VH-VL binders against Cytochrome c oxidase assembly factor 8 (COA8). Designs and how they scored, part 86

Target 1, 167 residues: Cytochrome c oxidase assembly factor 8 (COA8), of Homo sapiens (Human) (q96il0)
Amino acid sequence: APERGAERRDTAPSGVSRFCPPRKSCHDWIGPPDKYSNLRPVHFYIPENESPLEQKLRKLRQETQEWNQQFWANQNLTFSKEKEEFIHSRLKTKGLGLRTESGQKATLNAEEMADFYKEFLSKNFQKHMYYNRDWYKRNFAITFFMGKVALERIWNKLKQKQKKRSN
Key: E = the ipSAE of ESMFold2; O = the ipSAE of OpenDDE; V2 = 0.75 times the mean of E and O plus 0.25 times the DockQ between their complexes.

## First folded at step 12 (VH-VL)

Design ob5 (from oa1 with light chain K55E; framework fv_pabinafusp; at its last look DockQ between E and O 0.43; V2 from the best seeds 0.57)
Fold by ESMFold2, look of step 12:
Structure ob5 (fold): chain C 167 residues (1-167), chain A 124 residues (1-124), chain B 112 residues (1-112)
Amino acid sequence: as target 1 above (167 residues)
Amino acid sequence: EVQLVQSGAEVKKPGESLKISCKGSGYRFTEYWLGWVRQMPGKGLEWMGDIYPDDSDTTYSEKFKVQVTISADKSISTAYLQWSSLKASDTAMYYCARQGWHYDESGPFGFDYWGQGTLVTVSS
Amino acid sequence: DIVMTQTPLSLSVTPGQPASISCRSSQSLLHSDEKTYLHWYLQKPGQSPQLLIYEVSNRFSGVPDRFSGSGSGTDFTLKISRVEAEDVGVYYCSQSEHFPYTFGQGTKVEIK
């Protein structure tokens, strides 16, 4: 399950290219990574002729992005805080200061840090399982509504051609 | 903001070929019929034909059917009006225009947005 | 082809006064869906046409409420309740019921 980059799979550009200039864009636009979540936000295109079904899909995608941004912003904060606490605790247990002889911030070697990564993953297992479940649930709903919008657009095209040819 | 931007004015001699363009922006280009309208100097408006860019479905006024070719490249949101052999009588202003519609069928099927026009002058 | 006939072809109006333009089609513009495909455009001097009224009486977005359309069948009217300087130009009626789509000859509106 991809815990980062969910917006990449859920954000379908409306054109043939994923790059589109911001101004006068008729496509969704992908912004720079958010400072806290490290996720690239999508700026959704709102067509002038947006149906209620298209609006519902857009709002669902916006809500999912907000939920995902919030989750990872909080997880990044928790990871950083717990990492520093682990380093401090292990240095204290070894009788070492928080600073080296040169005054630089003391660290642990890769073997010692592996214990932190294992502990962090284990401690947060249930939280990530619920996140993954909710992520899949949200993406299934989005895919379902994308299908409904696609069918609506096909019907609108058929109506326009029938009306034009009968005129 | 819907915009239709046409290629610049052209001065040509009889017998030359010409292809003028109309680039759409600010809307889903493939979802709207795009028409071409001629205005001869000091005269009114004449519908020439239109195209549905999604599949290049094209209709022509019988008057213009043999004289011009309408085409589109949806990858760059651009439609074209093309002559293989210009005549002096082709001297005119040429507009592209989008045929409006609305999902609930309450909106116009008239030409809701127009390009700025391309002046074509054909003289010896 | 459906002939669209406008009257008058030229109209000189004192600012603030009403103006009325008539458009007659050679055939009914009523479609089987019960809509009438008659539209009005304004072409200001040196500019592209712009949509004013669609389907007889519906004002396009951004068009002032001093513009109104009426009519049925083959007879249609565009009214300007108070002509302003910005309203000068050539007014066209058009039909999109029958191929080929056609326009009226135009009515030049100017301020006197």
Scores: ipSAE 0.572, ipTM 0.812, lowest interface PAE 1.5, mean pLDDT 85
Fold by OpenDDE, look of step 12:
Structure ob5 (fold): chain C 167 residues (1-167), chain A 124 residues (1-124), chain B 112 residues (1-112)
Amino acid sequence: as target 1 above (167 residues)
Amino acid sequence: EVQLVQSGAEVKKPGESLKISCKGSGYRFTEYWLGWVRQMPGKGLEWMGDIYPDDSDTTYSEKFKVQVTISADKSISTAYLQWSSLKASDTAMYYCARQGWHYDESGPFGFDYWGQGTLVTVSS
Amino acid sequence: DIVMTQTPLSLSVTPGQPASISCRSSQSLLHSDEKTYLHWYLQKPGQSPQLLIYEVSNRFSGVPDRFSGSGSGTDFTLKISRVEAEDVGVYYCSQSEHFPYTFGQGTKVEIK
């Protein structure tokens, strides 16, 4: 029995954008769009006096960013692959070659491509629903921790000021 | 790395106004008190006052309260010490210094980082 | 104002020997949070002051182990176990418990 070659699922390389912000920056930096996900990565600043709560928020933001980058990189790869397969299959059905007489890649018309988009969206509907759900959950968590960090910073400022007034 | 960089040396005449600067980098400028310390030639250290850059809350020593104005521009992470009218007795080295603190602690633990100093010479 | 009194005002030490500087405050530097806000600074010749010890006994980052601080209430001591040539300068005690913040007169440490 011939060993069915495990189809190597071409996972998009986790290309962490090599964008390095200036070492002396005290701010978050936004990089250029990633070539696979088309999302702009954020480089998060690490303060000298980072609290455990601030660290937790930073980590949560980083994890969420990585999750988003991976999802969209894979989704874009899948989309591109399926689009090409669709085009090839339709051209073959029409008895057309993959190349025009001028040597250009043969393309389908807008109406035919609309069918592809509809089919693709239908096929991936559940995947997008789960993504959206998880996206909201993550962002709510981030927002919650942002609020906590904001309160912590206010409290720390107030404590320092109170000490000055008491003396 | 935390750095405080002060403006260059100043030579002035009595009665002139002066504003010197201290620029903070490598830390959250708005979350630390920044103090000014005077050192007269061959003398010790004297705390003049400080500022909290986030809301420009200022505290002065009574000795310096009417002599100088402390201010900050948080947009450029810079604090200032200003005289409206210099005296010969204002001849000194002036240091800016950050009051360090830890997130687990409520109080400053001293001046942890210092500027290089600004020499002010007031002569007729 | 809180008066910080250092003794001695000048100290000449042979390299490798210990040194001790005393600092007395006119009032207690113990805060209600149970911390004592006494600090030690070193100003090397031609340089800015640098923090050595904060809150009586805590060494600041990068400060060698040969430096130690002790004391309570109004009486404090800075000790150098083995004085090195790089330890030359003026040492200041300072308090941040009461406003205005005040410094000692300074102790000049020289090498014999």
Scores: ipSAE 0.662, ipTM 0.847, lowest interface PAE 0.9, mean pLDDT 91
ESMFold2 (binder alone), look of step 12: mean pLDDT 92; pTM 0.947

Design ob6 (from oa1 with heavy chain E31Q; framework fv_pabinafusp; at its last look DockQ between E and O 0.34; V2 from the best seeds 0.58)
Fold by ESMFold2, look of step 12:
Structure ob6 (fold): chain C 167 residues (1-167), chain A 124 residues (1-124), chain B 112 residues (1-112)
Amino acid sequence: as target 1 above (167 residues)
Amino acid sequence: EVQLVQSGAEVKKPGESLKISCKGSGYRFTQYWLGWVRQMPGKGLEWMGDIYPDDSDTTYSEKFKVQVTISADKSISTAYLQWSSLKASDTAMYYCARQGWHYDESGPFGFDYWGQGTLVTVSS
Amino acid sequence: DIVMTQTPLSLSVTPGQPASISCRSSQSLLHSDEKTYLHWYLQKPGQSPQLLIYKVSNRFSGVPDRFSGSGSGTDFTLKISRVEAEDVGVYYCSQSEHFPYTFGQGTKVEIK
């Protein structure tokens, strides 16, 4: 079964829980899918009372999103472009036109396309392995800083309130 | 911009229940204590209690502890003040107010932003 | 409960002249962090209260320079260097050091 979007594309089933890091929920906005990466960007809002630690977390999340968007935009474009080039090259080798009698784009059968898919996966295997490693590394760091922010917020709650009872 | 918007004026009879609301916007609602303050006609200000919306931790003035319930729904950034049985002596203006603070200062600022008030009139 | 006592309870001030309001607490408002949790509010006619000064002497955002606060321990003062027509209303001191939080009884400022 095909995996869902980028959040789970290269993740084993047990890794799904590690792929979905908690978000800073107030004032952040999720935009529509980006045309090139097909990922939904988060528009991070900067609250007025943002601590230095919260700022570091936000910047790390922004940098990770930018990295992820760029990776998938490039990969999607490269895959699509190389796929069409492969099809057109193989059709010319057979002496066939690029379109059928009805005007539809000519394609190769599943057996003929298997060579493309195997070559593309092989060519990009190392790249996707490093992407997966870096994805987990980045998400672990985000989760770590989220824990620190959670502790800071507990302390801030306590500091906001004087508890002395008057006589 | 920080804004606290309260529900509209209420005219009630003794013995009726009532729940008034205070919706916060323009700030992280869950990260500030939100208080309720009563002002009886022609009188000064009385702190009734407060709530921390993140975990619903509440404190009450002993005067009001039995008389009202303070609650919040953080999913819609809204706090509530409610009575199970109103009395004529509950006729007053009720304000919600945010307890101010900053990450690099210790301790609270007092109430830095206030709602517009909800006038509750209880008469037979 | 901490009693906050304001004097005077009423002021009639000629425009452009100074005004001074005293606030006394029944216990010290000094916290262990060496800060004092005494605040001042203004309630203009028909409006909600607004914060003027927090922690004795700090002006809140947007509050004019003509407002200043001072004091320590149990005795505090709000000063208006030159009263303007927009300063009319009831002034409250408040403490947030002791539970429950309490307000002074208010000082009504009017233009003469």
Scores: ipSAE 0.585, ipTM 0.830, lowest interface PAE 1.2, mean pLDDT 85
Fold by OpenDDE, look of step 12:
Structure ob6 (fold): chain C 167 residues (1-167), chain A 124 residues (1-124), chain B 112 residues (1-112)
Amino acid sequence: as target 1 above (167 residues)
Amino acid sequence: EVQLVQSGAEVKKPGESLKISCKGSGYRFTQYWLGWVRQMPGKGLEWMGDIYPDDSDTTYSEKFKVQVTISADKSISTAYLQWSSLKASDTAMYYCARQGWHYDESGPFGFDYWGQGTLVTVSS
Amino acid sequence: DIVMTQTPLSLSVTPGQPASISCRSSQSLLHSDEKTYLHWYLQKPGQSPQLLIYKVSNRFSGVPDRFSGSGSGTDFTLKISRVEAEDVGVYYCSQSEHFPYTFGQGTKVEIK
């Protein structure tokens, strides 16, 4: 019995954008769009006097960013692959070659491509629903920790100021 | 590395206005009190006031409250000390200094980093 | 204002010998958080002041072990176990417990 070659699921390489901000920067940096996800990565600044709460917020933001990068990289790869397969199948059905007489890649018309988009969206509807749910959960968590960090900063300022009034 | 870089020496006449600057780098500028300290020629140190750059909250010594204005531009990590009308008695070295603190500590460390100073000379 | 009184105002020390500077505050520098907000600075000739000791006895980063601070309430001492040539300058005690911040008169340390 011939061993069915396990189709290596071409997972998009987890190419974290090698954008390195200047070493002396005290701010978050936004990199160029990633080639696979098309999302702009953020490089988070790590302060010397980072509180545990600030560290937790930073980590949560980093994890959420990585999650988003991976999701969209894979989604874009899947979309590109399925689009190409759709085009090839439709051209074959029409008795057309994959290349025009001019040597260009044969394309489908806008109406035919609309069918692809509709089918793709329908097929991936549940996946997008789960993504949206998880996206909201993560962003709510981030917002919550942002609020906590903001309160901590106010409190730290007030502690420093109160010592000035204690006459 | 934490650095405070002040503007250069100034020579002015009585009655002129002056604004000197202190630029912070290597730390979160908005989250530290930045103070101004005067040192008259051959004299000791005098705290003038300070600012919290995040919200521009300012505190002054009573001696300096009506003499100077402290301000900050957090977008460029710069604090300022300003006179509307200089006097000969304003001739001094002026230092900016960061009030150090740590999240694990109950209070400030004092002034942990200092600028190089700005010499202001007011002569007729 | 809190008056910070340093003694002596001038000190000439032989290299390798110990030095001691006293600082007295007009009021207690003990805060309700049980910390005492007294600090020591050194201003070397032609330089900006630098932090040596914070909260009575804590050495700031990069400060040599030969420097030590002690005291409580209103009476404080800075000690240098073995004075080196690089220790020349004016030493200031300072308080940050009461508004406004105040400094001592300074103690000039010179080498004999």
Scores: ipSAE 0.745, ipTM 0.894, lowest interface PAE 0.6, mean pLDDT 91
ESMFold2 (binder alone), look of step 12: mean pLDDT 92; pTM 0.946

Design ob8 (from oa1 with light chain F99W; framework fv_pabinafusp; at its last look DockQ between E and O 0.50; V2 from the best seeds 0.60)
Fold by OpenDDE, look of step 12:
Structure ob8 (fold): chain C 167 residues (1-167), chain A 124 residues (1-124), chain B 112 residues (1-112)
Amino acid sequence: as target 1 above (167 residues)
Amino acid sequence: EVQLVQSGAEVKKPGESLKISCKGSGYRFTEYWLGWVRQMPGKGLEWMGDIYPDDSDTTYSEKFKVQVTISADKSISTAYLQWSSLKASDTAMYYCARQGWHYDESGPFGFDYWGQGTLVTVSS
Amino acid sequence: DIVMTQTPLSLSVTPGQPASISCRSSQSLLHSDEKTYLHWYLQKPGQSPQLLIYKVSNRFSGVPDRFSGSGSGTDFTLKISRVEAEDVGVYYCSQSEHWPYTFGQGTKVEIK
């Protein structure tokens, strides 16, 4: 019985950008665009005096970033694969080879590619809707915690200042 | 590592203006009060004033309120002490110092980190 | 302004012997949060001041165990259990309870 070769689903490698900011940096850094997602990763600064609330905000931002990177990496891979399959199928239907006489990769015209884009968007519409919903949910949560951290910072400043006026 | 680096020694004449600097590194510069402390030759320490760099909230000792101006540029993590007109009596060592605090503590620790000092000499 | 009075103003100590410095404030340094905002600094010769003790009895990071602070209200003490050559300098008490911040006169510690 021939061993059915398990199709290794090429999961986009979780390409954590190897960009390491300088160790002495006291702020967040923006890396170059990731090769798979095309999103710029943020390297979050970890302060020495990080409060539990600040830590929670940082973790939420990190998780959201990772989620977003994975989504777009997979989406771009899927798009590239389906685009190639579409081109191949259309060329075959036209009786054209995969290569031009000059040895270049055969391409479709803009009108034919417009059909691909419409079909791709239609097919992935629900996926994009769920992404958008979850994106808003995560960003609202982040914004909420940013507000809390801002209030905590104000309070910490005021505690230090109030001791100065107690005469 | 937390560091405060001050500008170099200054030699000035009476009536001249002066601005010295203190650059913070290794911490969130905007979230700590930064104070200035004077030490006259062979004398003790005198608190002059402080600044909160995030919003430039500034406080002064009554002794120094009209003599100096404290400011900060948070974009470069630098605080300043400025005189509009120096006097011979302004000859001293000037220190910047961070007022330390922790999120789980009820108040400040005092001045936990200090600059190396800036010697200001005012002579005719 | 709060007056901080240190005694003695000068102390000569034999290495290995204990030392004690007193600091008295003109007003209570006890805050409504039940903490007392008295601090101790050491200025070694030719150096910047460094924090030794904060809030009466808490050693700052890197400060040796031979240093201890005690006291309450208006009366405070810094103790060095065994004085070492590196402990030479001027010690200052300071208060941050009342505005403006004030320092003691300083106590010069020398080795015999």
Scores: ipSAE 0.761, ipTM 0.903, lowest interface PAE 0.6, mean pLDDT 91
Fold by ESMFold2, look of step 12:
Structure ob8 (fold): chain C 167 residues (1-167), chain A 124 residues (1-124), chain B 112 residues (1-112)
Amino acid sequence: as target 1 above (167 residues)
Amino acid sequence: EVQLVQSGAEVKKPGESLKISCKGSGYRFTEYWLGWVRQMPGKGLEWMGDIYPDDSDTTYSEKFKVQVTISADKSISTAYLQWSSLKASDTAMYYCARQGWHYDESGPFGFDYWGQGTLVTVSS
Amino acid sequence: DIVMTQTPLSLSVTPGQPASISCRSSQSLLHSDEKTYLHWYLQKPGQSPQLLIYKVSNRFSGVPDRFSGSGSGTDFTLKISRVEAEDVGVYYCSQSEHWPYTFGQGTKVEIK
């Protein structure tokens, strides 16, 4: 896929990308991954001839994107914070510093880190369960409206072709 | 912003082939009929035919049916008008134009947006 | 083919004065959906045509309210309540009810 002609500015904290699609685009654009959520934001195209039903679908997709971006941004920050706290606690128990003599962050081996990953997943189980439920609910709603929009577009095409064939 | 941008002017000799283009932007290209209209020097407008880019369904004015071919490539939002063998009588300005419609209206409009035109000159 | 006949073929108008252009079709332009497919275009000097009025009386987006259309069946009229310098050009009526689509011969509007 070719470059979309927009630039993300990595100096901005939190929130959605500063990506700006080309002005004359007639398509939704998928931007680069957001720094905090690691999710690619969609920049939605607004057609010149947008119906009320198409508008409702677009707004639902926008709201779902915002919800999803915020969830993963928060989870990624929590993961990073708790990971560093776990490492610091275990290093302190060993009497070790937070940095190696080379200046790099001190780390734990893979077996020691496995304890962190298991604990993190266990602590956040209920939060991820509710996220999955809400994700499925939103996804099914979006799919339903996509079907309605598809039928509306078919009807509009048929109206245009029937006029042509009648005359 | 709806735009139709046509290929540049052409100077040709009789018997040569030609394909001119019309690129649509700022709207859903496949959802509108796109027509070709001829204007001979100092004369009025003549409808040549239309294409529906989604499925390439094409209609021709009987006057032009054997003279030209109308086609489209929806992947690049572009329609084409082509001649296999030009005649001096083909010298004219050629416009592409979109047949408009609106979700809130019961039927289509006339040609709501037009390209800038492509001047084709055929001389020996 | 449906013949679209415009009268007059030429107008010279003092700025600020009204103008009226008639268009007559050789057959009714009323479709079975109860809409009439008669449209008006303006081609300014050196420019492409632009849509003014669609389906008899509907002003297209961005068209000033000094332009109005009326008529039914086979007789139609475009009125300009106060002609401005930017209104100079050739006005065409057009029909999209019967195949092939056809245009009138045009009415050239000039400023005195």
Scores: ipSAE 0.496, ipTM 0.757, lowest interface PAE 1.8, mean pLDDT 85
ESMFold2 (binder alone), look of step 12: mean pLDDT 91; pTM 0.942

Design ob9 (from oa1 with light chain S96A; framework fv_pabinafusp; at its last look DockQ between E and O 0.41; V2 from the best seeds 0.00; counts 0 for: pae E 2.005 > 2)
Fold by OpenDDE, look of step 12:
Structure ob9 (fold): chain C 167 residues (1-167), chain A 124 residues (1-124), chain B 112 residues (1-112)
Amino acid sequence: as target 1 above (167 residues)
Amino acid sequence: EVQLVQSGAEVKKPGESLKISCKGSGYRFTEYWLGWVRQMPGKGLEWMGDIYPDDSDTTYSEKFKVQVTISADKSISTAYLQWSSLKASDTAMYYCARQGWHYDESGPFGFDYWGQGTLVTVSS
Amino acid sequence: DIVMTQTPLSLSVTPGQPASISCRSSQSLLHSDEKTYLHWYLQKPGQSPQLLIYKVSNRFSGVPDRFSGSGSGTDFTLKISRVEAEDVGVYYCSQAEHFPYTFGQGTKVEIK
C-alpha cells in the first residue's frame, strides 16, 4: 500500500517583521505591512519603570498582534491557493490553456471571479465568525487593562501631588 | 539611558528677557516632575520650583514665584525656565533635575538625574 | 522653610581614612507613610550634582558601597568608609518632606 505522502500543510512562515526601531525611542513604532498578513506590526516600547500591570498589558497586546498576524497570513495563503485552483479548473472546463496567445497568464472575467469570492466567503464563514469573536474578546481584554493602567498612572500622579499639598 | 540636556550658556544685560531649556530623553518625560535648581557662584543649591509635564502643574519656592516662570512642552520633551526681566543677581548656574520615583516605592527618590547646567551671566 | 545644617562645612581627609558628615533639620523629616525624605548629593568639581543616597540610607544606582547613610527624625549622617580621590567635592543633604525643598550649606571634602 503506497504511503500517502502527508500533505505538508504550507503554513505561512511566521515572518516576524525584522523592523527594529531606534534604540533611543520612548514610543511605540509601527512597521511596514507584513508581506504575508499585510498587517502593519507594532513594536512596543518597554519603559525602564514598567509596572507589573503595564507589563501585562504589553504582553497581551503582543500576543494579540501575533495571533492576528498568523491568522491573516494563513488566510491570505489559503485564499491565494484556492483562487489559483479555481482559475485553473474553470479554464480547463472552458477548454482554454493556462496561458494566452501572448504568453500572459490566462484570467477569468469579473463575473466568474465573483462566483469564486462568493464561494470562498461561504466556505470560510464560520472561520471568520470565530475570528471576529476572538478578536473582540482580545480587544476587550486589552481595553480593560488599558483602563487599569490609566487609573494606576492617575493614582501615581495623585500621590506625588498630595505630598506637596500636605506641607 | 536617561539624559537631561540643557541649553547653552547665556550672557545678558539687566532688563532683558531670557528663556532656557531642558530636554529630557530616555524616559517617559510626562510622568516625572522636573525641577529647577539655582546655584549662585561659589554658593549652595537652591530649589526654585518644578513642573509636571503631563498637565503642566507647577510649584514654586516663594523666593522665585514672581521672578521666574516654569513651563513645559511635552510634545518635544522639553521644560523651560523663563525670566521677564533679568537682574545682575540672577547670575548663576541653573540646573534642571528629574525627581525620580519607582512604581513599587512610596514617594520620590530625590533628584536622580541632572542636566549639565546652564550658566547665565547678567552684566551691564 | 526647613533649615538644613551641615557639619563640618569643610573636611580634609587622608586617602583611605573614613569621613563623616552630619546634617540636622529644623523639623522632623518623617512622613506619615513612615518614610524619611532626606537625600544626599555630591557635586564634584566642575560637574552637576549627583544623587548618592535617597531616603536616609538607600544608595542610588552606581554609588559605591563605601557610602552609607543613617539617621532619623532630625539628625542624619553620611559616612564614607574609605575616602578615595574621586570622592572630592561638595556634599549636600536635602529634605523633600516639607515645601519648599531645601538643601544644606554643603560640606567641601578635600584630600590631604
Scores: ipSAE 0.741, ipTM 0.888, lowest interface PAE 0.7, mean pLDDT 91
Fold by ESMFold2, look of step 12:
Structure ob9 (fold): chain C 167 residues (1-167), chain A 124 residues (1-124), chain B 112 residues (1-112)
Amino acid sequence: as target 1 above (167 residues)
Amino acid sequence: EVQLVQSGAEVKKPGESLKISCKGSGYRFTEYWLGWVRQMPGKGLEWMGDIYPDDSDTTYSEKFKVQVTISADKSISTAYLQWSSLKASDTAMYYCARQGWHYDESGPFGFDYWGQGTLVTVSS
Amino acid sequence: DIVMTQTPLSLSVTPGQPASISCRSSQSLLHSDEKTYLHWYLQKPGQSPQLLIYKVSNRFSGVPDRFSGSGSGTDFTLKISRVEAEDVGVYYCSQAEHFPYTFGQGTKVEIK
């Protein structure tokens, strides 16, 4: 259930009408949330005239998305498993069953559950710290390559204008 | 896949205005010159002019400079060819076409993708 | 304006035989970058034109190697080494060196 740093990348289609079909669109598009990570995946567009630098940027964005989705899918599964183990352990210590009188799963109150949340955060503090560091490093790299691609596109525009005007 | 889709056939009277469209998809629309080519019935091809959609930089053939207006709306990847007052001599097929280039080639290569054409018929 | 003159205006070719189309410009097409922006297009019956050859001799993507272009200055040639049924249509040369860009009159190729 805990979701930290699960933000969409720069993934919205830029300036293109919704007439582009999502799966064969001429721009990146955002899909529905993944069942396990709860993150919305980006489906990347590969332009017809893609330069090596543009390809490197696209692959870096794809790799970062996969890394991020895997992290949160694993964290969500770990959270759910450890939550159930905590509840079952506390019920067992109190001499209570795993089911209520009505047959529903027994639960703990909010104050009792606070101990779980505190301990889970403590156990995972270093992992989340490294995740945040790596997330910022990846985000910086992506932004840097976006700048390089923008400069390359300006250069290509100048070449197209110069060659036509030299006629 | 690169596609240029043009608006449908038009039947008009002399003196009427008309604006036909060409919508590009499957490529970065603002990074390519887009040209308009006329084909009179039973005749060859005639370049009318072109536009660079990024900044609307436009070049016209002198024959057509006062007869038509070339424009583009880059937000919807669409270029336009417009007449303020049609003449019977404007009866023709009109094509839009993309001027191709590649990041590692010197100089542009011709019109690599063409629209399906828009037939304009002007008669009283 | 640069006038592009094609010869012949019509060709009737037995399948499998070669064909040759000439294109002459009214002035030299040599650009200051030493490239020549002379292109060839095919318009099949009922279709839009399609690019065959760009910059005199370069085949566009997907164009069979039986098509070749050559020439310089004012005289250019498109050759088809073995004409096939799918090659039927009108062939145009075009110059994109000087404004306005201009096309030849077209050469109709048909199978006899």
Scores: ipSAE 0.448, ipTM 0.727, lowest interface PAE 2.0, mean pLDDT 85
ESMFold2 (binder alone), look of step 12: mean pLDDT 92; pTM 0.946

